# Designs tried in a protein design chat: VH-VL binders against Stromal cell-derived factor 2-like protein (SDF2). Part 7

Target 1, 181 residues: Stromal cell-derived factor 2-like protein (SDF2), of Arabidopsis thaliana (Mouse-ear cress) (q93ze8)
Amino acid sequence: VEITYGSAIKLMHEKTKFRLHSHDVPYGSGSGQQSVTGFPGVVDSNSYWIVKPVPGTTEKQGDAVKSGATIRLQHMKTRKWLHSHLHASPISGNLEVSCFGDDTNSDTGDHWKLIIEGSGKTWKQDQRVRLQHIDTSGYLHSHDKKYQRIAGGQQEVCGIREKKADNIWLAAEGVYLPLNE

## First folded at step 15 (VH-VL; from p3 with light chain S94Y)

Design q4
Fold by ESMFold2 at other seeds, look of step 16:
Structure q4 (fold): chain C 181 residues (1-181), chain A 120 residues (1-120), chain B 106 residues (1-106)
Amino acid sequence: as target 1 above (181 residues)
Amino acid sequence: QVQLVQSGAEVKKPGESLKVSCKASGYTFTDYYMHWVRQAPGQGLEWMGIINPDSGYTSYAQKFQGRVTMTRDTSTSTVYMELSSLRSEDTAVYYCARDSRNVGWYEDYWGQGTLVTVSS
Amino acid sequence: SYVLTQPSSVSVAPGQTATISCGGHNIGSKSVHWYQQRPGQSPVLVIYYDSDRPSGIPERFSGSNSGNTATLTISGTQAMDEADYYCQVWDYSYDVFGGGTKLTVL
């Protein structure tokens, strides 16, 4: 199944099987922006992300997402954008990944390059991909480092500039909009 | 191996702008952030800001916001720092300094420094 | 904003142990880095992440960090260690340097 613009998907961290998650809990000692974590369960309404093009492009709902495309990921429940910036992450001191903005407010900190591992030209379900942040050049990353104060043993999600096994993600569960012709 | 070679010393007058270059060699230029740090005569180190040479994205110390601009040219592996509306208290040695590869938030290699003197 | 405090100077006899402090509120929760600057030269990294040494830095340089104080320790101090020493942290979005400590080897 092709991932298309407008699809609402869960992003699974390949090594740990945790899904990218967010909710209305800001980082306490950092930016004050909404926290982003890895969630251990498959059933979680806070793990849905809507695939959106960046403003000023011609991509339409139902279009395939090409390898190397710059995209945005909107948290379905809170409407905030997956975001990164030059700020230390809470546990590891890597690049902070947060949710920021709303339906009408987005900036370049919400822009991610889709990198498909292997020879694929368009993004498909269960395909190994990386998401590289445009401003910071950090890859969306997670690891077996858990918050103590967040229920369910949620993992830190951060950005790392090096390619590592821990920055491979798969589009797993979701509502996939039909591909346009 | 790793080298950061800065432009030569400059003498400026109040109200002018300075622009210092920092040419990187011995590593992949776009893989590392670059800091700018200055040191006034007889004083300590003062951080000015950071640039990602890959994207051109910058973050500046609050003191310099609105006066400093950092840019890069990836074809020449060069970072630039421009400071506008100079005053005598901007007299300092200006350093470029590389961050670690896996974003460590410290300066692992430093340029030789560029002395900028601001006087009437 | 976040402030790092260092003594202005420290004096030691050759062969003795020099201790340079870096004070900050809850600095033990931060990663502390240390730089040596000899007169007329650029700074050189000597300790990172509280206690790690870059390649080429002698084992007599060590670091620790707990509570409100980070410490650079130089054992067997030599005349060539006479320099200014700066501590540094990254305070979430900003690089912060201490005021510097002049080490004199008598």
Scores: ipSAE 0.704, ipTM 0.894, lowest interface PAE 1.6, mean pLDDT 93
Fold by ESMFold2, fold request of step 22:
Structure q4 (fold): chain C 181 residues (1-181), chain A 120 residues (1-120), chain B 106 residues (1-106)
Amino acid sequence: as target 1 above (181 residues)
Amino acid sequence: QVQLVQSGAEVKKPGESLKVSCKASGYTFTDYYMHWVRQAPGQGLEWMGIINPDSGYTSYAQKFQGRVTMTRDTSTSTVYMELSSLRSEDTAVYYCARDSRNVGWYEDYWGQGTLVTVSS
Amino acid sequence: SYVLTQPSSVSVAPGQTATISCGGHNIGSKSVHWYQQRPGQSPVLVIYYDSDRPSGIPERFSGSNSGNTATLTISGTQAMDEADYYCQVWDYSYDVFGGGTKLTVL
């Protein structure tokens, strides 16, 4: 199944099977922005991310997402954008990944390059991909390092500048909008 | 070997701008962030900001916000730091310094330094 | 504006152990890095992540970080260790350096 702009998807970390998650709990660390974590369960309303183009492009709802495209990912429940910046992540001291902004407030810190592993031309469900942050060059990354208190049992999500097995993600569950003709 | 080679010493007047270059060699230029740090005569180290040479994205110390501009040229593996509206207090040795590969928030290699003297 | 506090100077005899402190509020929750700057030279990284040594740094250099104090320890201090030493952390969005400690070997 093709991933299209407007689809609401869960992003599963390939190695740990945790899904990209956020909720209205700010980091107590460097930014104070809304936290982003890996969630262990499949049933979770806070793991949906809406695939959006960057403003001012010609891409429309239902268009396929091409390899190398720059995209934004909007957290469905809070309407904030998946974001990164030059702040240390809470556990590992890598690049902090957060949620920032709202429906009308987005900046370049919300821009991610889609990198499809292998020969694929467009993004499909269960395909191995990386998401590289445009400003920091960090890959969306997770690992088996867990929070103990505020987000107990959830794992750290961060940015890391090296390609590693732990920055491979799959579009798993979701509401996949039909591909345009 | 990793080398960071900076431009030569400069003498400036108050109100002018300085621009220091830092040419990197011995590693993949776009894989590492670059810091700029200065040191006034007889004083300690003062961080000015950081640039991602891959994207050109920058973050500056609050003291220098509005006066400093950091840029790069990936074709020459060179970063630049420009400081405007110079004052005598800006007399210092200016260093470029490389961050670690992964993002460690420390400076693993330093340039030789560039003395800039601001004299009335 | 996070502040790191270092003593202005430390003096030791050759062969003795030098300790250089770096004070900061809850510094034990941060990763502390240390630089050596010999007179007229650029700084050189000697400790990172509290206690790790870069390749080529002698084992006599060590570090610790707990509570409100990080410490650089130089055992068997030699004349060539006479230098300024700076501690550093990344505080959210900013590098912060301590004021520096001049180590004198007499």
Scores: ipSAE 0.632, ipTM 0.876, lowest interface PAE 2.0, mean pLDDT 92

## First folded at step 17 (VH-VL; from q4 with light chain H25N)

Design u6
Fold by ESMFold2, look of step 18:
Structure u6 (fold): chain C 181 residues (1-181), chain A 120 residues (1-120), chain B 106 residues (1-106)
Amino acid sequence: as target 1 above (181 residues)
Amino acid sequence: QVQLVQSGAEVKKPGESLKVSCKASGYTFTDYYMHWVRQAPGQGLEWMGIINPDSGYTSYAQKFQGRVTMTRDTSTSTVYMELSSLRSEDTAVYYCARDSRNVGWYEDYWGQGTLVTVSS
Amino acid sequence: SYVLTQPSSVSVAPGQTATISCGGNNIGSKSVHWYQQRPGQSPVLVIYYDSDRPSGIPERFSGSNSGNTATLTISGTQAMDEADYYCQVWDYSYDVFGGGTKLTVL
């Protein structure tokens, strides 16, 4: 199944099987922006992300997402954008990944390059991909390091500038908009 | 061998701008963030900001917001720091300093420093 | 904004152990880095992540960090160790340096 702009998907961390998650709970210090974590359960309404193009480009809903495209990921429930910046992440001191903005407020900190592993030309469900943040050059990353207080039992999501096994993600469950002809 | 070679000393008047260059060699330029740190005569170190040479993305210390601009030229492996609306208290040695690759948030190699004197 | 506090100076006899403190609120939860600056020279990293030494830094340099105090320790202090020493942390989005400590070896 093809991932199209407008699809609402879960992103599963390949190694730990945790899904990219956010909730209206800010990081307790540092940026104070909405926290982004890995969630262990499959049934979670806070793990849906809407695939959106960068503003001012020609891509429209139902278009396939090409390898190397720059995209945004909107958290379905809170309408905030998956975001990164030059802040230390809470557990490991890597790059903080947060949710920021709203339906009408987005900036370059919300821009991610889709990198498809292997020879695929367009993004498909269960395909191994990386998401590289444009501003920081960090790859969306997670690992088996868990919060104790904030989002207890959920794992840290951060940015890392090196390609590693722990920055591979798969589009898992979702509502996939039909591919345009 | 990692080297950061900065442009030469400058003498400026209040209200002018300064622009310091920092040429990097001995490593992959775009893999490492670059800091700028200054030191007034007889004083300690003061952080000014950081640039990602890969994207050109910057973050500045609040004290310098609106006066500092950091840029880079990837074809020459060079970062630049410009400070506008100079005052006598901007007299300092200006350093570029490299961050670690995996974002260690410390300065592992420093340039030789550039003395800028602002005469009132 | 976060503040790091260092003593202005520390004096030590040659061969003795020098300790330079770096005070900060809950600094033990942060990673502390240390720089040596000899007169007229650029700073040089001597300790990172509280206690790690870069290649080429003598083993007599060591560091620790807990509670509200980080410490740089120089054992067997030599005349060449006479310099200014700065502690540093990254406080979420910005660098913070201590005010510096002048080490005098007499």
Scores: ipSAE 0.720, ipTM 0.894, lowest interface PAE 1.3, mean pLDDT 93
Fold by ESMFold2 at other seeds, look of step 18:
Structure u6 (fold): chain C 181 residues (1-181), chain A 120 residues (1-120), chain B 106 residues (1-106)
Amino acid sequence: as target 1 above (181 residues)
Amino acid sequence: QVQLVQSGAEVKKPGESLKVSCKASGYTFTDYYMHWVRQAPGQGLEWMGIINPDSGYTSYAQKFQGRVTMTRDTSTSTVYMELSSLRSEDTAVYYCARDSRNVGWYEDYWGQGTLVTVSS
Amino acid sequence: SYVLTQPSSVSVAPGQTATISCGGNNIGSKSVHWYQQRPGQSPVLVIYYDSDRPSGIPERFSGSNSGNTATLTISGTQAMDEADYYCQVWDYSYDVFGGGTKLTVL
């Protein structure tokens, strides 16, 4: 199954099986922006992310997402964008990953390069991928370090500049929009 | 063999701008963030900001926001720091300093420093 | 803004152990890094992440961090250890340096 622009997907961390998660709870330290974490359960309405092109491109809903494309990921329930910046993450001191903005406010901190592992030319379900943040060059990353306070039992999600096993993600469950022409 | 080689000393007048270069060698230039830190005569170290040479993305200390601009040229492996509207208090040695490969928020290698004197 | 406090100077006899403190509110929850600056030279990293030593730094350099105090320790001090020493943390999105400590080896 092809991942197309407009699809709402869950992103599963390959190593730990936690899904990328967010909800309307800000970080208590760091930026104070909406928190992004890894969630242990499969059934979670706060783990859906809508695949969107960057503004000003020719990509439209239903188009395949090509290897190397720059994309945005919108949190379905809160409408904020997956975001990163030069702030220390709360647990490990890596790059903070947050949700920021809204339907009409987005900046380059919301831009991620899709890197498909292997020879695939377009993004497909269950394919091993990395998401590299454009501004910071950090890869979306998670590890077995858990929050106690703001999101008890959920994992830290952060950015790391080096390719590691812990920055591989899979598009898992979702509502996949049909491929255009 | 990591080296950070900075441009030579300069004398400036108040109201002018300074621009210091920092040429990197011995490593992959775009893999590491670069900090700028200054040291006024007889004083301690003062952080000015950081640049990602891969993207050109920057973050500045609040004190310098609006006066400092950091840029890079990946073809020459060079980072630039420009400070505008100079005052006598901007007299300092200016250092470029490399962050660690993984974001560590510390400076593992330093340039030789560039003395900039601001006097009327 | 976050403040790091260091003593202005520390004196030690050759061969003895020098300790240089770095005070900060809840500094034990932060990662502390240390730099040596000899007169007329650029700073050199000697300790990072509280206690880790870069390649090429002698084993006599060590560090610790707990509570409100981080400490750089130099055992078997030598005349060449005479320098200014700075502690540093990353706070929010900013580097913060201590004021520096002049180590004198008598």
Scores: ipSAE 0.658, ipTM 0.879, lowest interface PAE 1.7, mean pLDDT 92
Fold by ESMFold2, look of step 21:
Structure u6 (fold): chain C 181 residues (1-181), chain A 120 residues (1-120), chain B 106 residues (1-106)
Amino acid sequence: as target 1 above (181 residues)
Amino acid sequence: QVQLVQSGAEVKKPGESLKVSCKASGYTFTDYYMHWVRQAPGQGLEWMGIINPDSGYTSYAQKFQGRVTMTRDTSTSTVYMELSSLRSEDTAVYYCARDSRNVGWYEDYWGQGTLVTVSS
Amino acid sequence: SYVLTQPSSVSVAPGQTATISCGGNNIGSKSVHWYQQRPGQSPVLVIYYDSDRPSGIPERFSGSNSGNTATLTISGTQAMDEADYYCQVWDYSYDVFGGGTKLTVL
């Protein structure tokens, strides 16, 4: 199944099986922006991300997402954009990954390059991919470092600049819009 | 063998701009952030900002917002720092310094420094 | 803005242990890095992440960090250790240096 612009998908961390998650709880340390974590459950309404093109491009709803495309990921429930910047992450001191902005406020900190592992030309469900942040060059990353209390059982999501097994993600559950022709 | 080689000393007048270059070698230039740090005569170290040479993305210390611009040329593996509207208190040695590979937030290798003197 | 405070100078006899403090509000929750700067030279990293030593730095250099104080310790201090020493943290999005400590070896 093709991932198209407008699809609402969960992103599963390959190694830990946790899904990319957010909700309206700011980081207690760091930027104070909306937190982004890995969530252990499969059934979670806060793990849906809408695939959006960057502003000013000609990509339309239902178009396939090409390898190497720059995209945005909008958190479905809060409407904020998956974001990163030169700011230390709360647990590991890597690159902070947050949610920021809203339907009308987006900047280059919301831009991610889709990197498909292997020979695929377009993004498909269950395909191994990396998301590289344009401004910081950090890969979306997670690891078995968990929050203890207020987000107990959820794991840190951050950015790191080196390709590692822990920055592989798969498009898992979702509402996949049909491919345009 | 990591090397950061900076441009030579300069003498400037108040109101002018300075532009210091920092040429990197011995590593993959775009894999590491670059800091700029200055040191006034007899004083301590003062951070000016950071650049990602891969994207050109920058973040500056508040004190220098509006006066500093950091750029890079990936074809020559060179980072530049420009400071405008110079004053006598901008007299300092200017250093480029590499961040660690991943995200270390410390300066593991430093350039030799560039003395910039601002005099009337 | 976050502030790091260092003593302006520390004096030790050769062979003794030198300690250089770096004070900061809740600095124990931050990663502290240390640089040595010999007269007329560029800074050189000697400790990172509170206590880790880069390759080529002698084992007599060590570091610790807890509460409101980080400490650089030089055991068996030698004349060649006479230099200025700076502590540094990355405070969320800003690099912050201490004021520097001049180590004098008598």
Scores: ipSAE 0.672, ipTM 0.884, lowest interface PAE 1.7, mean pLDDT 92
Fold by ESMFold2 at other seeds, look of step 21:
Structure u6 (fold): chain C 181 residues (1-181), chain A 120 residues (1-120), chain B 106 residues (1-106)
Amino acid sequence: as target 1 above (181 residues)
Amino acid sequence: QVQLVQSGAEVKKPGESLKVSCKASGYTFTDYYMHWVRQAPGQGLEWMGIINPDSGYTSYAQKFQGRVTMTRDTSTSTVYMELSSLRSEDTAVYYCARDSRNVGWYEDYWGQGTLVTVSS
Amino acid sequence: SYVLTQPSSVSVAPGQTATISCGGNNIGSKSVHWYQQRPGQSPVLVIYYDSDRPSGIPERFSGSNSGNTATLTISGTQAMDEADYYCQVWDYSYDVFGGGTKLTVL
């Protein structure tokens, strides 16, 4: 099925099967912004992300997301945007990935380039993709490095500049808005 | 092989601006962040900021917010650092320095330095 | 503002081992990098990630980092090792350099 703007999706890390997750728990040091992690369970209301265009573009709800498009991902429950910046991530010292802003506050740190692996003009469910952050050039990345008691069993999500197998994500479960025709 | 070649020494008066260039060669310019670090005579190293040459995104040390601007020209593989409202305390050697290939947060190659003297 | 503290100077006899300390609160949880700066020259990276050597740096340079102290160790110290040495960490969003240590080889 086609991913459209307005769809609410879970993003599964291909290698570990953890879903991109966030909730109202800030990082304890560094930026202090809302934490973003990988979550091991499939049933989790904090793993839904709404696909949104960058402000000022002509893309509308129900439009397909083209290969190479710059998008935003809004955390459904907290309304904050998937974000990155030049801060060290907590475990690996890579690029920190956080949630920032709200329905009315967004900046360029919320902008991600969709890169579809292989051929294809538009983004579809279960397709292998990367998300490259515009400001830092880091790819959304995760690995089998887990938080202990504070976020028990959840894994670090960060950005890295190198293309690696660990920055492949799939749009898995979701509420997919019908494609405009 | 990796080479960072900076513009020549300058003499400035208080209140003027300086602009130092740093031309990179021997690697893919947009794959690496670039730092700027200065060193006043007889003093230690002082970090000024970092730029992503791919996007132009910058982050500056708090001390220099509002006075420093870092830019790049990808067609010439050159980074620029501009410091405005100069004062005698800005007399220093200014270095560009490349971050490691991924994001290592250390400076693996340094330019030759540019001496800027600010005197009245 | 995170602070790194180095001794102003260290003296060593030729052929002996020099140690240069870098103090910081909980520095053992950070990655420490070290630079050598000979008089009139640009800094050169000699140790990164606490203990790794770049290609071309002699094996007599080594590093460690634990608790509140990181250490650069130079074994078999030679006259050419006479220089200023700086430790550095990335503290969340910015570089922090130590004040520098002048190594004198007598």
Scores: ipSAE 0.677, ipTM 0.889, lowest interface PAE 1.7, mean pLDDT 92

